# Designs tried in a protein design chat: VHH binders against Uncharacterized protein AF_1994. Part 4

Target 1, 207 residues: Uncharacterized protein AF_1994, of Archaeoglobus fulgidus (o28285)
Amino acid sequence: SVTVGHTTVYYTNVPDAKAEVLAGYLQEEFGFTSDTDILLSMSGNEYEVRIPSSYSSPSEVEESFKVYFALLASRVSEEVFFGSPVKLVLVTHQNDELFAVKNQYSFEKAGRVFVYFKGVDREQAFNLANYLESLVGENYDWDVIFEQSEGVYHVVPFVGINDASELTPEMENSYQSMATELEDVLGGDVVVHLVNFEGYEVAAFEG

## First folded at step 14 (VHH; from m3 with H99T)

Design j2
Fold by OpenDDE, fold request of step 16:
Formats: structure tokens, sequence, C-alpha cells
Structure j2 (fold): chain B 207 residues (1-207), chain A 118 residues (1-118)
């Protein structure tokens, strides 16, 4: 086992260095203030990370947390395991499975903008991240999903609104402009999908 | 490391109002349900209020329902607790806490003291 802060990683058939990095990463991510035991193992070529929680049943796990956990899986894959497959498993204190998710995206960042991308080149993801960073600067953390389907780029920024009625005219104009500008940046058709932190799409803008 | 910092506590008279603030760090905040909990003198922690990640849903303990309002500003990564019609029994150290279960929390802040006394 290896311990960083309050995070202890118990591991088998995994390099010591990976366990240590994971321990530090999860300590930073969750900010555990009490001793927390993480289980790290490998199944085939996939790393399995079991993270305990105080949830008692799967139904208690909020949709926003599931979204968060899914994004975390991609980040852990990229930043801890250098792109290797990862399965994050949320478990009870008795090690009963509550929720599991595999990494779905590659991960690219520009400042505080994080782009989770699939089906697009890393260079495009980088360009998107830089573009978005130029808009929000260093004062805003932003998670964005970036995919391509049927020749259309789908840019999915997470936003803190629940309904389209919460969009101000200024916001609407900004996101419409974003969609248009991104067509030039990415060199193709773009749709911007505003999604809340529960994963619900609240609005869409076509370039 | 993700942090929560509470502020806004103080001494108020019964019937008075007070607004608590919680400053959060890290992008995790956007996805986490946030809560206010409090620890009265000589008592254990008790849940006060909760708010969903987007702010679309709020919940309150029966003891504070109608008097307290929880609000969050994701742009500023802030959670607030507007307290009105304060009572002596509201005296406690108040903590901002992320959801990590139905009624259990991970406390990252130092808390802020609220004292209601004539």
Amino acid sequence: as target 1 above (207 residues)
Amino acid sequence: QVQLVESGGGLVQPGGSLRLSCAASGRQFYYWHMNWVRQPPGKGLEWVSGISSSGGSTTYADSVEGRFTIIRDNDKKMVYLQMTSLKTEDTAVYYCARTWGSKTYDYEGQGTQVTVSS
C-alpha cells in the first residue's frame, strides 16, 4: 500500500509508482479529510479503481455526481495512467458497487479549460481549449465535451443553468457567436450544446 | 486540493438576520450538491440545508424551513445561507459541506460561528 495525505491505495499487480500517483491525485481531487482506502487493481489491460463513499444505495448517487465521476475517469486515465483504460467504481464502505464508469474521452487542457474529446484529433481539442480559454481567461474553470459525429463538431460546454429561459440575450449572443467562430477554428460545421451539470441539454446553437 | 471556506458568522439578536458565505475551490464544485450543516454547543452535527449542483433544487431541515434560504453562484463558486428570524437555538458553528452520501459529509472548512443571543 501507499499513502498520500489521508488517501491510502491498496494495490496488486500494479507498479508502485502508479499507485503513488493515484493516491496523490485522488487526495487532491476529493480532498479527503479522513482516512480513505482506495483499491487499485488490473483486469486485463484495464485499471480498476474502487473509491469508497458514504452512499448507501445506488439511488442516492446524484446525476451530477455521475457526470463528475465519468469525467474524472477520463482525467485519471490521461493524467495517472497515460491513456490506459480505467474503470472507476464508486463503492460503499462495505465495498458494494454503487456506480461504475469507464473512461470515454481523451483529455486536453488549456489553463483552466478542460476538453474531453472523442472522435477528434488532439490538435483540434487543443485548438478548442485555447479558443475557450481566450474567452473566459484564467478566472473560470470550464469542462467541455468535444465530439464529432457525421461530419459535425459537437461542442458541449457544461453550464450552470437549468433551463433555456435562464439565458440572457447577452449569453445567447455569446454562444451563437461561439458556434460561428468555432466553425472557422475547427474548419467544419459546429453545434454548441449547453448542458447543465446533471447532463441535461438546455440549449443548442448552430454555427 | 479542493477547499471550502465559510464566513459571515457573528452575534445577532433573536429575530435578526445573517448571511453566511462559503467559498469553494476547484471545478468539482460545479457537480457537487452542497450543504450547510451546523454544530450546536455540546451537540453533534446536524444538517441544515442542501442545494443541487445547478441550484435547481433546495432542501431544508424542518427547524429552519421558511427562515433560511440556500443559494449558490457557480460562476463565483459560492454557496450562501441567508438566515432570517434567527432563534437562540440556531446558535452553532456552521459548516459548508459537499455531498458524500445522503446525510454524511466531508467537511473541508473551518466553520463560522453564529451566536443568537439577546
Scores: ipSAE 0.804, ipTM 0.916, lowest interface PAE 0.5, mean pLDDT 93
Fold by ESMFold2, look of step 14:
Structure j2 (fold): chain B 207 residues (1-207), chain A 118 residues (1-118)
Amino acid sequence: as target 1 above (207 residues)
Amino acid sequence: QVQLVESGGGLVQPGGSLRLSCAASGRQFYYWHMNWVRQPPGKGLEWVSGISSSGGSTTYADSVEGRFTIIRDNDKKMVYLQMTSLKTEDTAVYYCARTWGSKTYDYEGQGTQVTVSS
């Protein structure tokens, strides 16, 4: 096994170096202050990472945590396992499965703007991340999904409002301007979809 | 490294008001349901209030409902507890915590002391 801080990874059929990177990554990501045992294995071409929690049943896992866990799967795939398939499993302390996700996106970043992308190339994802960082600065945490569907670029920033009723005229103007500018940056039609941290769309702006 | 830092406690008369603050670091904050928990003198931790990641759902312990308001500001990564009509039974160390299980709350800071006394 390998321990970094309070995170211990027990692993089978995985190189020592990858287990050590995972231990450090999860220690930093979750900030565990109590000893936490992670199970890591590989079956076929997919890594499985089992993370214990004190939830008693699947229905008690919050929707926003499920959204977070799904994004984390993509980051773990990219940053720990070099883009390999990853399944993250939230478990009880008895290792019973509560919730599982597989990575859905590739991942790129500029500063602390994180872009989760599919159906576009990495250079475009980096250009989007760089553009957004230029707006908010290098120390602003921002998660954004980026994909192309039927000839349209879909840019999906996660935002800190609950629903459309919280949308101010200033926000509308800013995101409309962003949608228009991104058509030049990305070279095509753009829709910007604002989603809350539970994954629900609260507004959309066509470029 | 994720950190939660509480502040805003103090000595207050019964019937008074206080606002507690919790400063968070890291993007993980955006996705956490956040809570206030407290430890009265000589007692264990008790849950006070919770707020969903988007702020659309708030919950309160029966003993504080109608007197306390939980608020979050995701842009600033802050959680607040607006306390009014304070009673001596509200005396406790208050902690900011993420939900990490069924009625299980993960806190990291030293908390902030609230003392309600004449």
Scores: ipSAE 0.714, ipTM 0.869, lowest interface PAE 0.9, mean pLDDT 91
Fold by OpenDDE, look of step 15:
Structure j2 (fold): chain B 207 residues (1-207), chain A 118 residues (1-118)
Amino acid sequence: as target 1 above (207 residues)
Amino acid sequence: QVQLVESGGGLVQPGGSLRLSCAASGRQFYYWHMNWVRQPPGKGLEWVSGISSSGGSTTYADSVEGRFTIIRDNDKKMVYLQMTSLKTEDTAVYYCARTWGSKTYDYEGQGTQVTVSS
């Protein structure tokens, strides 16, 4: 085992260095203040990371946490395991599975803008991240999903809006302008999808 | 790393009002349901109020329903607890905590002391 802060990683068939990096990463990510035991193993070419929680049943796991956990899987894959497949498993204190997710996206960042991308190249993801960073600055955290389908770029920022009625005219204009400008940045048709932190689309803007 | 810092506590008379603040760090905040919990003197932690990640849903303990209001500002990564009609039994250390199970909470702050006394 290896311990960083309050995070202890118990591992099998994984290099010590990887376990240590994971321990530090999860300590930073979750900010554990009490001793927390993480289980790290490999199944084939996939790393499995079991993270304990106080949830008692799968139905208690909130949708927003599932979204977060999914994004985390992609980040862990890229930043801890250098792009190797990762399965994060949320478990009870008795190690019963509550929720599991595999990394779906590659991960790129500019400052505090994080772009989770699939079906596009890393350069485009980086360009998107840089553009968004230039808009909001280095002090704004932003998670964005970036995909391409049938020649259309889909930019999906997570936002704290639950209903389209919450959009002000100023916000609508801003996101519309974003969609238009992104067409120049990315060199193709763009649709911006505003999604709340539970993963539900609130509004869409076509470039 | 992730931090939660509570503030705004103090001494108030019964019937008074107080606004607590919780400052959160990290993008994780956006996705976590947040809660206020409190620990009265000589008692264990008890849940006070919760708010969904997007702020669209709020819940309250029966003991504070109608008196307390939980508010969330994701842009500022803040959670607030507006307390009104305070009672002596509201005296406690108040903590901001993220959801981590069935009314089980993970909190990192030192809490803020609320004392209601005449």
Scores: ipSAE 0.831, ipTM 0.927, lowest interface PAE 0.5, mean pLDDT 93
Fold by ESMFold2, fold request of step 16:
Structure j2 (fold): chain B 207 residues (1-207), chain A 118 residues (1-118)
Amino acid sequence: as target 1 above (207 residues)
Amino acid sequence: QVQLVESGGGLVQPGGSLRLSCAASGRQFYYWHMNWVRQPPGKGLEWVSGISSSGGSTTYADSVEGRFTIIRDNDKKMVYLQMTSLKTEDTAVYYCARTWGSKTYDYEGQGTQVTVSS
């Protein structure tokens, strides 16, 4: 096993160095102040990371935490395991599964703008990240999903409003302008979908 | 990466009011349910109040309901506890913490001392 701070990783069929990177990554990500035992294994080419919590049943896990956990799986895949498949499992202290997710996206960033992408190439994801950073600055935390389907780019920024009633005309104009500008940046048709932190779409803007 | 910094504590008379602040850093804040917990002198941690990530759901311990209000500002990454009708039993170090399970809360800050006495 390997320990960083309060995070100890017990691992099977995984190199020591990767287990150590995972321990440090999770310690930094969660900031555990109590000793926390992570189980790490590999079957085929997929890493499984089991993270204990004090939830007692699946229904107690908040929707916003599930959204976060899904994004985290993609970051762990990219930053710890160099893009390898990852299954992230939230468990009880008895190792009973509460919630599981596999990484769905590749990951790129500019400053603190994080772009989770699939169906598009990394250069486009980087162009999107740089464009968004130019709007908000280097110290703004912004999670954005970026994908393509049926010839259309879908840009999905997570936003701090609950529903459409909180949109102002100024916000609508700004996101409409962004959708239009992104068609030039990305070289194709764009829809911008605003999503709240529970995963619900609150508005959409066609470029 | 995760930092929670509490402030706004102080000495106050019974019946008085006080507002506690919690400044968060890191993108994780947007997704977490947040809480205030407190540690009275010589006792363990007690849960005080909680608020969902969206701010749409709030909960309170029986001993503070009707007197305390939890508020969240995601744009500023802030959580507040507005305290009124304070009484001596409210004396404690107050911590801002994220939910991590059934009645389990993780915190990293130093807390802020609230002292209610004549």
Scores: ipSAE 0.653, ipTM 0.841, lowest interface PAE 1.0, mean pLDDT 91
Fold by ESMFold2, fold request of step 16:
Structure j2 (fold): chain B 207 residues (1-207), chain A 118 residues (1-118)
Amino acid sequence: as target 1 above (207 residues)
Amino acid sequence: QVQLVESGGGLVQPGGSLRLSCAASGRQFYYWHMNWVRQPPGKGLEWVSGISSSGGSTTYADSVEGRFTIIRDNDKKMVYLQMTSLKTEDTAVYYCARTWGSKTYDYEGQGTQVTVSS
């Protein structure tokens, strides 16, 4: 096993160095203040990371945490395992499965703007990240999904409102302008989809 | 790494008011349910109040309901606890904490001392 801070990774069929990087990454990510035992294994080409929690059943896991966990799987794949397939499993202290996700996206960033992308190349994801950072500055944490479907770029920023009734005219104008400007940045048709932190779409703006 | 820093505590007479603040860092804050927990002198941790990631759902311990209000501001990554009608029983160190399970809360900061005394 290997320990960084309060995070101990017990591992099988995984190089020592990768287990150590994972321990450090999860210690930073979760900020564990109590000793926490992570199980790491590899089967075939997929890494499995089992993260204990004090939840007692699957229905107790908050929807926003599931969204976060899914995004985290993509970051762990990219930053710890260099793009290898990753399955994150939230478990009880008895190692009973509560919720599992696999990485769905590649990952790129500019400052604190994180772009989770699929079906587009990394250079476009980097251009999107830089554009968004230019709008909000280097100290703004912003998670954005970026994918292409049927010739249309879909840009999906996570936002701090919960439904369409919370949209202001200023927000509508700002995101409409963003959708229009992104057509030049990305070189094609763009739809901007605002989603809340539970993963539900609250508005969409066509460029 | 997520960090939580509490402030706003102090000495107040019974019936008084205080507003506690919790400053968070890291994008994880947006997705986590947040809580206030407290440790009275010589006792274990006691849950006080919780708020959903969206801010749309709030909960309170019976002992503080009607007197305390939890508020969050996701753009500023802040959680507040507005306390009114304070009682000597409210004397404690107050911690800001994320939910990490069924009635389980992880806290990281040093807390902020609230003392209610004549």
Scores: ipSAE 0.664, ipTM 0.851, lowest interface PAE 1.1, mean pLDDT 91

Design j2
Fold by ESMFold2, fold request of step 16:
Structure j2 (fold): chain B 207 residues (1-207), chain A 118 residues (1-118)
Amino acid sequence: as target 1 above (207 residues)
Amino acid sequence: QVQLVESGGGLVQPGGSLRLSCAASGRQFYYWHMNWVRQPPGKGLEWVSGISSSGGSTTYADSVEGRFTIIRDNDKKMVYLQMTSLKTEDTAVYYCARTWGSKTYDYEGQGTQVTVSS
């Protein structure tokens, strides 16, 4: 096993160096203050990472945490395992499964703007990340999904409002302008979809 | 670097008011349900109040309900605890913590001392 801070990774069929990188990544990500034992294995080219928690049943896991966990799976895949398939499993202290996700996206970033992308190339994801960072600065945490469907780019920023009734005219103007500008940045038709932190769409803006 | 930083504690008379602040520095804050927990002198941690990631749901320990208000500002990554009608029993170190299970909370900061004394 390997330990970084309070995170210990027990592993099989995985190189020592990868287990150590995972331990450091999860220690920094979760900030564990109590000793936490992570199980890491690989089977059929998929890494499985089991993360213990004190939840006692699946129904206690918050929807916003499930959204976060799904995004984290993509970051772990990219940053620890170089894009390899990853399954993250939230478990009880008895190793009973509570919630599991597989990485769905590749991952790119500019500053603290994180772009999770599928069906587009990395250069476009990088261009999107840089554009968004130029708007908000290098210290703004922003998670954004980026996909292409039927020749249309879908840009999906996570936002701090819960439903459409919370939209202000200023937000509408800003995101409409963003949708229009992104058509030049990405070289095609763009729709910007605002999504809350529980994963529900709040609004959409066509470029 | 500490991710959660508590402040706003101090000495106050019974019946007084204080507002505690918690500054967060990570994106995880947007997805976490947040809590205040406290450690009275010579005792273990006890839960005080919680707030959902959206801010739409708040909960309080029986001993503080009606006197304390938990607030979050996601744009500024802040959690506050507005305390009124303070009692000597409220004397404790107060910590900001994320939810990490059934009545389980993780905290990283050094906390902020609240002392209620005449």
Scores: ipSAE 0.667, ipTM 0.850, lowest interface PAE 1.0, mean pLDDT 91
Fold by OpenDDE, fold request of step 16:
Structure j2 (fold): chain B 207 residues (1-207), chain A 118 residues (1-118)
Amino acid sequence: as target 1 above (207 residues)
Amino acid sequence: QVQLVESGGGLVQPGGSLRLSCAASGRQFYYWHMNWVRQPPGKGLEWVSGISSSGGSTTYADSVEGRFTIIRDNDKKMVYLQMTSLKTEDTAVYYCARTWGSKTYDYEGQGTQVTVSS
């Protein structure tokens, strides 16, 4: 086992260095203030990371947490395991499975903007991240899904809006402008999808 | 690492009001159900209030229901606890905490002292 802060990683068939990096990463991510045991193992080419929680049943796991956990899987894959497949498993303190998710995206970041991308190259993801970083307000962080389908770029920022009625005319204009500007940045058709932190789309803007 | 920093505690008289603040440093905040918990002198931690990630759902302990209000500002990554009609039994160190179900928490800040005394 290896311990960083309050995070202890118990691992099998994984290099010590990777376990240590994971321990540090999860300590930073979750900020554990009490001793927390993480289980790390390999199944084929996939890393399985079991993370304990205070949930007692799967039905208690909020949709927003599931979204968070899914994004985390992609980050862990890229930043800890250098792009190797990762399965994150949320478990009870008794190691009963509550929720599991595999990494779905590659990961690129620029400052406070994190871009999770699939079907596009890293350079485009980087360009998107940089563009969005220039727009993001102080003390605000942005998670964004970035995909391409049938020649159309889909830019999906997570936002704190749960209903379209919450959009002000100013906000609508801003996001519409974003879609238009992104067409120049990315060199193709763009649709901006506003998604709340629970993963539900609340609005869309075509460039 | 992600941090929660509480503030706003102090000394107040019974029946008084106080507003606590919790500042979160990480993007994780957007996705987390946030809570206030407190530790009275000589006692263990007890759950006070919770708020969903969107702020659309709030819950309260019976002991504070109708007197306390939890609010969050995701744009600022802040959680607040507006306390009114304070009682001596509300005296405690108050902590901001993330919850992973069942009104239990896996992380708390350094806390802020609230003392209700005549």
Scores: ipSAE 0.805, ipTM 0.918, lowest interface PAE 0.5, mean pLDDT 94
Fold by OpenDDE, fold request of step 16:
Structure j2 (fold): chain B 207 residues (1-207), chain A 118 residues (1-118)
Amino acid sequence: as target 1 above (207 residues)
Amino acid sequence: QVQLVESGGGLVQPGGSLRLSCAASGRQFYYWHMNWVRQPPGKGLEWVSGISSSGGSTTYADSVEGRFTIIRDNDKKMVYLQMTSLKTEDTAVYYCARTWGSKTYDYEGQGTQVTVSS
């Protein structure tokens, strides 16, 4: 086992260095203040990371947490395991599975903007991240999903809006402008999808 | 690492008002349901209020229902607890805490002292 802060990673068939990096990463991510045991194993080429929680049943796991956990899986894959497949498993203190998710996206970041991308080049993800970084507020963090389908770039920022009625004209104009500008940045058709933190689309803007 | 920092506590008279603040440092905040909990002198930790990640739903302990209001500002990564009609029994250290299931919390800040006394 290896311990960083309050995070202890128990592992088999994984290099010590990887376990240590994971321990540090999860300590940073969750800020554990009490001793927490993480189980790290490999199945084939996939890393399985079991993270304990105080949830008692799967139904208690909020949708927003599931979204968070899914994004975390992609980040862990890229930042801890160099892009290897990762399965994050949320478990009870008795190691019963509550929720599991695999990494779905590659990960690129620019400052406070994190881009989770699939079906697009890392270079494009980087360009998107940099563009968005120029727009993001100083204290605001932005998670964005970035995909391409049928020649259209889909940019999906997570936002704190739950209904389209919450959009002000100023916000609408800003996102519309963003969609238009992104067409120049990315060199193709762009649709911006505003999604709340539970993963539901609130609005869309075509470039 | 991700941190929660409480502030706004103080000494107030019964019937008074106080507003607590909790500042979160990480993007994780956007996805986490947040709670206020408190520890009265000589007593265990008790749940006070909760708010969903979007702020769309709020819940309160019976003891504070109608007097306390929990609010969050995701743009600022802040959670607030507006306390009104304070009672002596509201005296406690108040903590901001993330939700990890059935009113169990895996992480809290250092807390802020609230004292209600004549």
Scores: ipSAE 0.830, ipTM 0.931, lowest interface PAE 0.5, mean pLDDT 94

